VH-VL binders against Prolyl 4-hydroxylase subunit alpha (phyA). Designs and how they scored, part 1

Every score and structure here is a prediction.

Target 1, 225 residues: Prolyl 4-hydroxylase subunit alpha (phyA), of Dictyostelium discoideum (Social amoeba) (q86kr9)
Amino acid sequence: KIFNKESLNQLEKKGYLIIDNFLNDLNKINLIYDESYNQFKENKLIEAGMNKGTDKWKDKSIRGDYIQWIHRDSNSRIQDKDLSSTIRNINYLLDKLDLIKNEFDNVIPNFNSIKTQTQLAVYLNGGRYIKHRDSFYSSESLTISRRITMIYYVNKDWKKGDGGELRLYTNNPNNTNQKELKQTEEFIDIEPIADRLLIFLSPFLEHEVLQCNFEPRIAITTWIY
Structure headers, positions and changes below count from the first letter of each chain, unless a header shows other numbers; antibody chains aren't numbered by Kabat.
F, E and O stand for the ipSAE by ESMFold2-Fast, ESMFold2 and OpenDDE, each averaged over both directions (binder to target, target to binder). V2 = 0.75 x the mean of E and O + 0.25 x the DockQ between their complexes.
Where letters were taken out, [cut] stands.
The coordinates of atoms that the task and the answers printed are left out; those that the model quotes come from them. Centres of patches stay.

## First folded at step 4 (VH-VL)

Design a1 (from dr7 with light chain K54E; framework fv_diridavumab)
Fold by ESMFold2-Fast, scan of step 4:
Structure a1 (fold): chain C 225 residues (1-225), chain A 122 residues (1-122), chain B 111 residues (1-111)
Amino acid sequence: as target 1 above (225 residues)
Amino acid sequence: EVQLVESGAEVKKPGSSVKVSCKASGGTFSSYAISWVRQAPGQGPEWMGGIIPIFGTAKYAPKFQGRVTITADDFAGTVYMELSSLRSEDTAMYYCARGYSYGKYYYYMDVWGKGTTVTVSS
Amino acid sequence: QSVLTQPPSVSAAPGQKVTISCSGSSSNIGNNYVSWYQQLPGTAPKLLIYDNNERPSGIPDRFSGSKSGTSATLGITGLQTGDEANYYCGTWDSSLSAYVVFGGGTKLTVL
């Protein structure tokens, strides 16, 4: 069982949960790393912010990562057949993350997950992502918004001083005052080490990616709606 | 689509407590907030507090802090509002309503229960 | 005391237009989005406007909202007898620990 009542209580009370040794399979982790980095080296990732039509301009001072969206059908199959044959081990990871989604549906009454989105992200030396939340507003998204963020790291050999930590602002999820959330002095820096899964409540925790002093910094993020 | 079903009318004596329930039916409960809003006869609405049921996250208006408790049942998909130390001034219609969250939290409510009448009399 | 100030009543004839004001401060309307609710006698409030000027599905375009500084306005054109109701503005207050605040209400009479 990947998720239990104790894990759920931690997530509800603190707004986040860290699971180290998630896959606990060094060979699998290495294959996921290789697939991820090969996607980047073969120019399959685009600079973040280029997805939104011809009128959009990217600003590297805001976010400096390269991203690839991974689309899966209702049977958990990668929609692109060529991609599917190339990233089999990433797909294995996504199947494991789907089990967590299923656990939410099973243990939280009326959770009724609507969909997931998955993104592969690579940061190079100097890359960063300023403070933000994963949930945002528009009139179209009022009833369908990201609820859970799951980030899987695959950076083996990361060491203190390498940078690229995720700084998570540890707001009290029971405090819904926007001013107090902005004034939070408390944070933790989450080292992006291999086989670490970070889960947090998308609407409540501001976070940022600190400047990277290594490359590639690889993370695979799945959001549950 | 989603509907909020509230418990039946209550008649209470001063000094007692009342507990009203609100159950989501026919839709996604999600992480959106459920607010409790009361309205005394001839008065406007007054926000008491709210909870995000999926996470048990609650917030209370200062006027009701210490007297109101809002909880969610982890297994039933039901939200409760308990108001203690009742006074005649607590006579009102009590509504549960689905609010939108994600930074703005409880600021507007698009789906409302039909209301529960609570009468406090000696 | 209501945190947001509305006129207690307004009246107009069928087919005319009416405007209902809602006045607050920088800690509420000035810095935050405004919503509007219609309440017919014996019913729960119904959302008419959210995010200052957006309409939920099913609300006709003769209802409109606007915001300027610390004040908001609900506009109703082509008045119908069925519009006779109480109208409330709402927002959240950033300076109070109470998050949601409502106006005192305006009774619209359609003559």
Scores: ipSAE 0.012, ipTM 0.429, lowest interface PAE 9.0, mean pLDDT 80

Design a12 (from dr7 with heavy chain Y102W; framework fv_diridavumab)
Fold by ESMFold2-Fast, scan of step 4:
Structure a12 (fold): chain C 225 residues (1-225), chain A 122 residues (1-122), chain B 111 residues (1-111)
Amino acid sequence: as target 1 above (225 residues)
Amino acid sequence: EVQLVESGAEVKKPGSSVKVSCKASGGTFSSYAISWVRQAPGQGPEWMGGIIPIFGTAKYAPKFQGRVTITADDFAGTVYMELSSLRSEDTAMYYCARGYSWGKYYYYMDVWGKGTTVTVSS
Amino acid sequence: QSVLTQPPSVSAAPGQKVTISCSGSSSNIGNNYVSWYQQLPGTAPKLLIYDNNKRPSGIPDRFSGSKSGTSATLGITGLQTGDEANYYCGTWDSSLSAYVVFGGGTKLTVL
């Protein structure tokens, strides 16, 4: 099993887990890449931006990616019938990620996942995403926020120097109060190489996407609530 | 090395609720589960529930379902246990304890707080 | 009331050996690891044994644990006056939702 007792212990101890060769199927990886890039080339992705009330604006100094939300029902069926025909292999990947969600539900006391959300993201040359968290964790809101982030990469030809690494800020393990930490940040740069799955604790790990010197940088992210 | 410090003694009336806290110090990044265990005078320990703070997930013993709530702060530094609809039989020493867990199972508790006395009387 | 059954008391003289039993069922001791805790008067419980027979750092080898079927045993050799305390076994019950259960306790008196 890819996700097991040791995987859970690593997540608890480090806050993140990297799984290389997740699908371990070159043909499937290539099909996922093709489907992802074709969605972008066919203008199915929109520039990511910020919402301010009812006004929408896009700030490339904050994030420079193009995104598409992929909605699935409780039976793992893509709700958009046209989309489901064109991203069959992405759907296969999402089924595999659901197995990890089911493992969390099975092994963690009262994890009781509420829902998942999936996003396809494409960065072009010069794209970046500044430091942020995927959710906020509070004692009053523990049941409905994003708890787990899973990012799957399909960048087949990524090489050292191409940029676009995800910089994950790994916290000070000796301080459980993040607000009081000294400014001694530890981080790890995660190369966005094909068939790599990154799993991390959404409310605890700040992260950023470093400037891309290649395109397309493709990632498929699923959050567990 | 790791120490657990509980909030002070409480005296409550029947029907009220009590909220006790447990603060961890000297530990690593949120890599443990915290259990709440009570012990009534002259009786053995009774597990109320536990939480894995980094996942925000709590599990409760069947006897306490619906009356107990276990929560953690934003950074897993403090864990709380709230017990509602108090009765005289809830008079006990309440301990928090750090332990090893995997899946649904809490295998053992290796570090214990000194305990907080909760007295329910009128 | 207690799911796990222990004798209420046991007594022995200094230097002697005692054993404390803990009896359960297949849904708890039979299928799960057993822990043992020592509780001195006025103090919190202290872990003595985990995973049936393992000792935490700092626990003397005079303390040992074993498990057979649905029963577990705590052994104390070379009994000392400082061993006078209450002793509790613990495990989880796998039935339904699973949860931690403790024994009713055994008071060890050193004569």
Scores: ipSAE 0.204, ipTM 0.644, lowest interface PAE 3.4, mean pLDDT 83

Design a13 (from dr7 with heavy chain Y102T; framework fv_diridavumab)
Fold by ESMFold2-Fast, scan of step 4:
Structure a13 (fold): chain C 225 residues (1-225), chain A 122 residues (1-122), chain B 111 residues (1-111)
Amino acid sequence: as target 1 above (225 residues)
Amino acid sequence: EVQLVESGAEVKKPGSSVKVSCKASGGTFSSYAISWVRQAPGQGPEWMGGIIPIFGTAKYAPKFQGRVTITADDFAGTVYMELSSLRSEDTAMYYCARGYSTGKYYYYMDVWGKGTTVTVSS
Amino acid sequence: QSVLTQPPSVSAAPGQKVTISCSGSSSNIGNNYVSWYQQLPGTAPKLLIYDNNKRPSGIPDRFSGSKSGTSATLGITGLQTGDEANYYCGTWDSSLSAYVVFGGGTKLTVL
């Protein structure tokens, strides 16, 4: 159980939570890392933004990662048996993230999560992802959008100078003026160290992945809609 | 200290809709729910619904279900209440108010906007 | 929507004590915390009491709250002319779904 009065208040006040030693199980973390990297080495990931049916490539100036969508929600898609046999420990992690989703449903009035979506991402040396949001909240839209972002890192040997930090922009949203251009930006750099879970409010916090000086940089992201 | 600033008075025709805004100022990132409460002339307050802006989750009183929509813009800086299919009985003062929520309940309301007068006349 | 029952009016002289009752059911007051609000003419409601008997900063201790069973009471001692206002109790109702309900209000006249 991760939500108590203090952690929920922090998420409400700051828009994000950092949980270190989430699984607190070195063997499990190592197996998740191995499964993740093996998916990449087996050519199961595609360059983000690439149109698979054409002679195209992604714009690496925008994002430089390789991604694999992992389907396992019974409301959207049942996971393939062959895939599930090769990513058992990733599925264990996703089961733990589902418990967090259930906590949101239990503690936030009328949260009523609709579905989850999971992505495995691998960055190589030189990879980055420019500033963006994971979704946009709009009262004019009838489209279901991401509300919560949960990113789990498995980079066991990350050290300062390796790059690949997640830069989260933390400017106070209560002071946002629709006509105002931000003159200064406040941020925090989140090191992508193993067994760290980052949770943040998808439509409210801009973020970017700084250039990687190591490889592979591995992250597993689950969004709650 | 947080202040809630509501939009200006509205005069509407029957059958139209009205959208009232509530902007939080002088505070940190939202740690509260925002409720909309109306009060018809000479009557007591009536809770219409509320939202937790940072999550976008809204809940409506059964009486207003289907006619009221409560939303928050990105950055959770402004909350809106839209009431459709207006009738003369919707003439009232509309307040936004801050309440604390860490569970399934909308708590007591400790900070109130000054209110927006909505008049429905033909 | 459930509406809590309050007496429509109460009156007393300056310096006296008055109590305002708020009556509900097991699905609202009986199971949930009660709050009280003061509303001066032409102004928004102001929170006086929350969690049955707690006062926000700035509210004098001459205002008090209590709850017993399905009823709640607001007590005001040492009445002042500035206390002349409408008073509303509030809680949430859990019978069908959780939502906020208010009493019909009590007009306090200080004569």
Scores: ipSAE 0.015, ipTM 0.518, lowest interface PAE 5.6, mean pLDDT 81

Design a14 (from dr7 with heavy chain Y100W; framework fv_diridavumab)
Fold by ESMFold2-Fast, scan of step 4:
Structure a14 (fold): chain C 225 residues (1-225), chain A 122 residues (1-122), chain B 111 residues (1-111)
Amino acid sequence: as target 1 above (225 residues)
Amino acid sequence: EVQLVESGAEVKKPGSSVKVSCKASGGTFSSYAISWVRQAPGQGPEWMGGIIPIFGTAKYAPKFQGRVTITADDFAGTVYMELSSLRSEDTAMYYCARGWSYGKYYYYMDVWGKGTTVTVSS
Amino acid sequence: QSVLTQPPSVSAAPGQKVTISCSGSSSNIGNNYVSWYQQLPGTAPKLLIYDNNKRPSGIPDRFSGSKSGTSATLGITGLQTGDEANYYCGTWDSSLSAYVVFGGGTKLTVL
C-alpha cells in the first residue's frame, strides 16, 4: 500500500512520488533484469520511432532507446505465448503495478481507470530522450489518455556519473500567471537505480532522459489511462 | 497562498445556460480539488459538484447530474461551471471553493471565492 | 438523499456559551468527518472547524467541535457580538455515489 496522507499530499502538491526498494527482493530484481536484457540481446526490441516490418525512420537526437510493448489481456495475462514463458518475473512486477492502479481507483474519487499500457525500454551508451510529456491535459481527453506514469528501474550497478538520469521538470505547466512566468525552469534528476519506482502525473510533468554513459539502461514503464 | 477569483454577475433568461469561471492565483492550481457550491436567497449552501483537475475527474451531485458540467482549462489555471436549462429557482450566489483533496477527504472547503450572482428572470 | 438537520436559530448573551447541533445518519456524520462554516452577512462561508474538532490557523480556541454517533456539535464560548452569523455543518455522504452535504443552517443571534 503506497498511499497515506503524506504520499497523497506530495502527489497533489508536487505531481510525483519516488518509492525506493519497491519489491525489496534482490533475487526478483535480478530475474527482472536478466529477462529484460535477454529480450534486448535476442533482438526482441525495436529502435524507437520505427514501425516493425515497414519503412524505418530514426532520429537518435530525439530518442535513442529500444522498446518492446508488452500486451496483457483483461485477466492480466501476457497475450504473446512465447513472451509469457520468458518474462514471468516482469509479469510479476506488472501485477504489483496493477495493485497500485487499484489503489488509485479506491482512493481518488471517480478515478475509474480505463486501461494500462506497458513498455520495456533499453538505452545504450549515448542514448537519450529529449524533453516531452507523456500526454496532454484536457478535461475531455483525460478519460481516454494517459493520466499516470509509473517507471520501474532495474539498473543494479548504476553510479553517479553514469548519466541516464530522468530529469523531471517540476514547474507546474498549468500556471500561466505573471508570478510563475518570472521563475526559471525547476527540475529534479532522478537516478535510474535498481528497485526504484517513479510515479508521476502524465499530463503535467515534462521530462527527459539525459545521455547515458553506461549500458544497458533498463526501465519498465506502465501508464494508467 | 491560493486565492480564488470568480467571474462577474450574470443575468439570464429561463431556458438559457450560464458559465461561471474561477481562477486560482498563487500556489499550484491543478493540485487542488475545486468545488462549486450555490446558495439561493435565504437558504443554506448546496454542493453542485467538484473537479480534481490533476486526475481529470469530476463529480456531480445527483440533483444536478445532466444539467451541470465542470471543466478545467489546460495552462489557464481556471475552472468552469456550466449550468444549462436555467429556471428561476437557479437564481443564487455561486461559489467556487478549494476542497482538500486527500482521496476521500475532499469534503471540506478551506478557501472560497467571493461568489458570483446569477439571476434568472424573464 | 442525505439530510443534515440543524436548529434554525439559537441565541445567547455576550460572554455566554452556546452549542449548535447537527444531526445526520450513519451514511454521513456517522461514518465521516464533519466540518463547520461561519457565514457573516454578505460574505462567503468561512471554514471554522474541520475533521470534527480541528481549527484552521487563525480560528480562536473559543470555537470547538465534537462528534458523537450520528450527531455533531459546534461549541462557542465567550460569545462576542461579532459571532452573530449563520453556521453550517458539512460532511460527505457515502450513499448514492458519495457527495458533499451541508446542514440547513443555524442563525446565531447575540442578544
Scores: ipSAE 0.139, ipTM 0.616, lowest interface PAE 3.9, mean pLDDT 83

Design a15 (from dr7 with heavy chain G99D; framework fv_diridavumab)
Fold by ESMFold2-Fast, scan of step 4:
Structure a15 (fold): chain C 225 residues (1-225), chain A 122 residues (1-122), chain B 111 residues (1-111)
Amino acid sequence: as target 1 above (225 residues)
Amino acid sequence: EVQLVESGAEVKKPGSSVKVSCKASGGTFSSYAISWVRQAPGQGPEWMGGIIPIFGTAKYAPKFQGRVTITADDFAGTVYMELSSLRSEDTAMYYCARDYSYGKYYYYMDVWGKGTTVTVSS
Amino acid sequence: QSVLTQPPSVSAAPGQKVTISCSGSSSNIGNNYVSWYQQLPGTAPKLLIYDNNKRPSGIPDRFSGSKSGTSATLGITGLQTGDEANYYCGTWDSSLSAYVVFGGGTKLTVL
């Protein structure tokens, strides 16, 4: 269980929560790393792009990662049978993240999570992702959008100077008009080290992936809608 | 430091709806829940419901379920409470209050608006 | 039970001590933290006590809170004329559709 009075207050007040040693199982972490990197080496990941208006374009100056969507059914089963047999330990991780989703449903009044969406991402040397938000704030909107971002890192050999930190802009999570405050932007750089779980409020915190000076940089992200 | 500014007094006919607004003023807004509490003349306060804007969630007291809707604007700077099917018994002072929330476990209201008088008469 | 019971009134002279009780059940006070609010005539309520016995910044130590079983108590020492107000307890009720409940209020008169 990750939520108690203190951790929930931290998430509500700061907009993010960092949990180190999330699985605290070196064998599991190694297996998740191996499965993730093997998906990339077997050409299962596609170069990511961004939408601008109605057009999708692939621009490495904006986003330089390779991604694979992992689709699970309503019974938490990976839909692709071949994939299911090759990423058993990633699936174990996703089951643990589902427990966190269940905690949100239990501790936040009427949170009523709608669905989850999961992405495996690999950055190569030189890769980056410029400043962005994962969704738009809308308590009055009819559209379903991401509310919570959970990013799990498996980079066991990361060291200072390797780059690839996630820069999280920590200006008041209720104040989304951050263009006015560019000169006074607060941020923290989150090192993408193994067994670290980062949880943050999707519509409120802008973030970027700083240029990588190592490869592979691996992250598994689950969004709660 | 933070003040909650409520909209002006309302006079409504039975069967109509009223929508009261609550806006943070006097500083940068922090991630807090906002509760709506009403107080009828000569009576104690009763909690109507609350919203945690950062999670997009609202919770309502059973007495008001189906009649009350609490929403926030796209930047969580203004919270609204709409009460429908008004009766004479809904005549009261309506307060918004910042509650420093730990989710569902413990609500206490540390900053209060000045209140909006709603009178329901024909 | 979702109703909290307070005495309707209490009175004392300046400098004296008073206690105001708040009685509930296991689904509210017995299982959850209690807060206390002061409401001066013509004003909005003001938080005096949270988490059973904690004071917000700016609240003098003359105000204290305690909880035992399904009851809570607000204590006020060194009474001042400016303490004339209505006092309300509040807590979370865990039954049914869990929600905030308040007491009926106690009018403090400083004679």
Scores: ipSAE 0.301, ipTM 0.666, lowest interface PAE 2.9, mean pLDDT 83

Design a16 (from dr7 with heavy chain G99E, light chain K54E; framework fv_diridavumab)
Fold by ESMFold2-Fast, scan of step 4:
Parts: sequence; structure tokens; C-alpha cells
Structure a16 (fold): chain C 225 residues (1-225), chain A 122 residues (1-122), chain B 111 residues (1-111)
Amino acid sequence: as target 1 above (225 residues)
Amino acid sequence: EVQLVESGAEVKKPGSSVKVSCKASGGTFSSYAISWVRQAPGQGPEWMGGIIPIFGTAKYAPKFQGRVTITADDFAGTVYMELSSLRSEDTAMYYCAREYSYGKYYYYMDVWGKGTTVTVSS
Amino acid sequence: QSVLTQPPSVSAAPGQKVTISCSGSSSNIGNNYVSWYQQLPGTAPKLLIYDNNERPSGIPDRFSGSKSGTSATLGITGLQTGDEANYYCGTWDSSLSAYVVFGGGTKLTVL
């Protein structure tokens, strides 16, 4: 169980929570890494912004990762049967993240999670993702948006100087001035080390992926709506 | 210490809606929720609902479910309460209050705004 | 109608003591913490007691709370003219999905 009084207060006051040794199972972590990298090596991921059904041309200066969306039904089953046989250990991870979603539903009054969405992302040497938010919180919007971001890392040999840190922009929690919050750029750099889970409030924390000096940089992200 | 500042008095026609704001000073990512409590003339307080601004999650009293909406802005600095299908009995003082809660457990309201008068008349 | 019941009024002279009762059921007072609020004429409610018997900083020890079964009591000793106000109990009702409920209020007159 990850949510107690301290972790909930941390998430509410700071907007983020870091959990190291999330699975604490070296064999499982290695299998997740292997499955993730094999998806990339078998050309199952596409360059971000080159998706069919949208504009085909995108500027690589904005984001340089390769992505694969993983779709699961309401019974936690991967819809693509071929994919489900090849990423069994990633699916195990997603089941563990679903338990965290269930904790949010239990601990936060009327949280009422609607759905989750998962993405596998791989960055090569030189890759980066400029500052962005995962969603916006707006009372005028009729669209359901992401509320929680959970990023799981599997980079087993990451060392300081390798780059690829996630720079999370934090705001002064005592400042309610909208203009000052937007202008203030305090941050922390989160090293993308294996078995680290980062949880943060999707609409409130801007973040970027700093330039990678190693490859592959692998992350699996699940959003809670 | 945190202070709650509510928007000004409103006069509305029956059948319309009203939106009242509550601005919190001294907190954005806080461990508190914001409640809306109304008080009709000569009556006791009536809890309408509350929101944990940083999660965007709201809970409503059964009496108001379907016609009250509680929301927060992008940085959780201002909370809004919108009440629709107004009737004369909605004439009341509307307060926002900081609610201490942990998970699914309510505890108490420690900081109150000064209140906003809403009058529903033709 | 209020879910929690309080006497509509109580009165006493300066320097005396009074108690104000608040009655509910097992789903509210019986299973949950009780808070008390003071409302001076023309002002917003102010927290007097939380967690059945705790006082916030700045609240004098003349104010006390207690809870027994499905009822709670607010005690005020050494009454002052400035204590003349309406007093409300409040709690959570577990049968109503963590819905906050208040008492109907007690008007304290300091003679």
C-alpha cells in the first residue's frame, strides 16, 4: 500500500511522489526491460508525431522519442492478442499500477477514476522532450482530462552524466497568484533509474526530458483520467 | 495564515444560475479541501459540497446533486460554486470553508470566508 | 430538517456555565468526530472544537467538548457577554457517503 497520511500529504503539498524499488524484483525488472527494448528493436514503436490519422510531419526539436500505445480493456486484457503474448511482464507492471489507481479511488473522496491510458516510450542518444504539461485543469472544458501521471523507469545502468533526467517544474505552494506561479521556474531533476516510479499531478506540473547521452532510455507511463 | 475571500453579492432571477468564487491566500498544493456551506436567514448551516482543488475531485450533498457544481482553477488558487435552477429558497449567505480531511475521512472546517449573499427575486 | 438535533436556545448570566447538547445516530456522531462552531451575529462561523474535545490555537480553555454514544456536548464556563452567539455541532455521516451534517443551532443568550 503506497498511500498513507505522509505520502498523501506529500502529493498534495508538493504535487509529486517518488517511489524507489517499486517492484523490488530484479528478475521482473529485467524482463520488463527486455520486452520494452524488443518492441523497439522490432519496429513496433513510431516516432512521436508520425501517427497515422493526424498530421504526419512533426518537428523533432519538440520531442525525439519513439512511442507505442498499449490498449487494455476493462478486464485488464491487452486487446492485441499478438502484443499480449510478447509483453506479459509489462502487463504485470500495468496490473500493479492499476492497484495504485484503486488506492486513489479508495483514499481520495469521489476521485472516481474514469479510465487509464498507457504509453511505452524509448529515447535514443540525443533525444529530448521540451517543457510541457500532460493536461490542463479547466472548469469550462467538457473533455475528460488526465489527472495523475505515473512514470515507471527501467534503465538499469543509468549513471550521472548520462542525461535523460525528467526535469519537473515545481511551484511555490504558498503562492496563489496565477501570474507569479506561471513565471516561477523552480525544478528538480529526476534520474530515470530502474524500478523508480514517479507520480505527479498532471495538470499542475510542467516537465521536460533533458537530452539523452545514452540509449535506450525507456519509460512506461500510465495516466489516470 | 490562509484566508478565504469570496466574490461579491449577487441578485438573480428564478430559473437562472449563480457562480460564486472563493480565493485562497497562502496555499496551492495544500492538504486541505474547500467546502461550500450555505445559511438561509434564521437557519443553520447546510453543507452543499466540497472539492480537493489539486485533484479536481468534488463531492455533493444529495439535496444539491444535479444542480450544484464545484470547480477549481488551473493552479487551485480559486474555487467556484455554481448553483443552477435558482428558486426563492436559494436566497442565503454562501460560505466557503477550508475542510481538513484525510482520504475518505472528514474532520472539521478551520478557516471560513466572510460569506456572499445571494438573493433570488423577480 | 437538521440531521443533528440541538436545543433551540440556552441562557445564563456572566460567570456561569452552560452545556449545549447535540444528538445524532450511530452513522454520524456514534462513529465519527464532532466539531463545534460559534457564530457571532453578522459574522461567519468560527471553529471552537474539533475531534470531539480538541481546541484550536487561540480558543480559550473555557470551551470544552465531549462525546458519549450518539450525543456530543459543548461546555462553556465563565460566561462572558461576548459569548452570546449561535452554536452549531457538525460531523460526518458515513451512511451518506462522507456527507457533512450540521445541527440546527443553539442560540446562547448571556443575560
Scores: ipSAE 0.014, ipTM 0.551, lowest interface PAE 6.5, mean pLDDT 82

Design a17 (from dr7 with heavy chain K104P; framework fv_diridavumab)
Fold by ESMFold2-Fast, scan of step 4:
Structure a17 (fold): chain C 225 residues (1-225), chain A 122 residues (1-122), chain B 111 residues (1-111)
Amino acid sequence: as target 1 above (225 residues)
Amino acid sequence: EVQLVESGAEVKKPGSSVKVSCKASGGTFSSYAISWVRQAPGQGPEWMGGIIPIFGTAKYAPKFQGRVTITADDFAGTVYMELSSLRSEDTAMYYCARGYSYGPYYYYMDVWGKGTTVTVSS
Amino acid sequence: QSVLTQPPSVSAAPGQKVTISCSGSSSNIGNNYVSWYQQLPGTAPKLLIYDNNKRPSGIPDRFSGSKSGTSATLGITGLQTGDEANYYCGTWDSSLSAYVVFGGGTKLTVL
């Protein structure tokens, strides 16, 4: 159980929550890393493109990662049967993230999560992702768009200077003035270290992946709708 | 210290809808739950519903479910309450009020708007 | 009809003590925190008590709250003419679909 009054207050006031030692199981973390990197080495990931409304771009200066969508059905089963046999430990992680989704449903009145969407992402040396939001705030679309972003990192040997930090822009979750946001922009750099889970409010926090000076940079992201 | 500023008085015909706004001034808006509470002349307060804007969740009292919609526009720092199919008994003062306790986020309100008068007359 | 029951009126003289009761059920007061509000004529309600017995900053200790079983009480000591107002209890009800409920109100007259 990750949500108590203090963690909910952090999420409400700051818009994000960092949980280190999430699984706290070195063998499991190693298996998740191996499965993730093997998917990449076996050419299961594709070069990511940026979707902006009806326009689509595939430009590494905007987004330089390789991605694989992992589709699970309503019973938390991986839809691709060949994939399910090769990423059992990633699936274990996704089951743990589903427990967090269930906590949102239980502690946030009328949260009523609709679905989740999961992406495995690998950045190579020189890769980056420019500043963006995972969703947009509007009262009409809140229940059908991404509301929560959860990013799990498995980079065991990351050290300061390796780059690839997630820069999270933190001045916006409670500030509605766009001019003030641009003038007083604050951020925190989140190191992509193993067994770290980052949770944040998808429509409120802009973020970017700083240029990587190491490879592979691996992250598994689950969004709650 | 935050203040809640409500939109101006409304006079509406039976069967129409009314949309009242509530804007936070001088403080943090979206990190709190915002409730809508009405009070008919000579009566006690009646909770209509509330919203937790940062999670995109609204909850309605059973009496108003299907007739009330509470929404938020976080970029403007504004919460709205729309009441449809208006009847003469909907004539009341409508308050927005800030709740800040987590379980269930609405149960007490520490900051209140001054109220918006809605009159339903033919 | 309100879910929580309060006496319609109470009266006392300046300097006296008065208590206002609020009665509910296990699905509301019995299992949940109680709040109290003061409403002066022509004004919005003002929070006096939250979490059964806690006072917000600026509320004098003449105002106190308590809860026992499915009932709560608001106590006012050293009664002042400015205390003349309507008083409402509030909580949430979890019996059907959880929602906020208020008492019908008690008019305090300071004679």
Scores: ipSAE 0.111, ipTM 0.604, lowest interface PAE 4.3, mean pLDDT 83

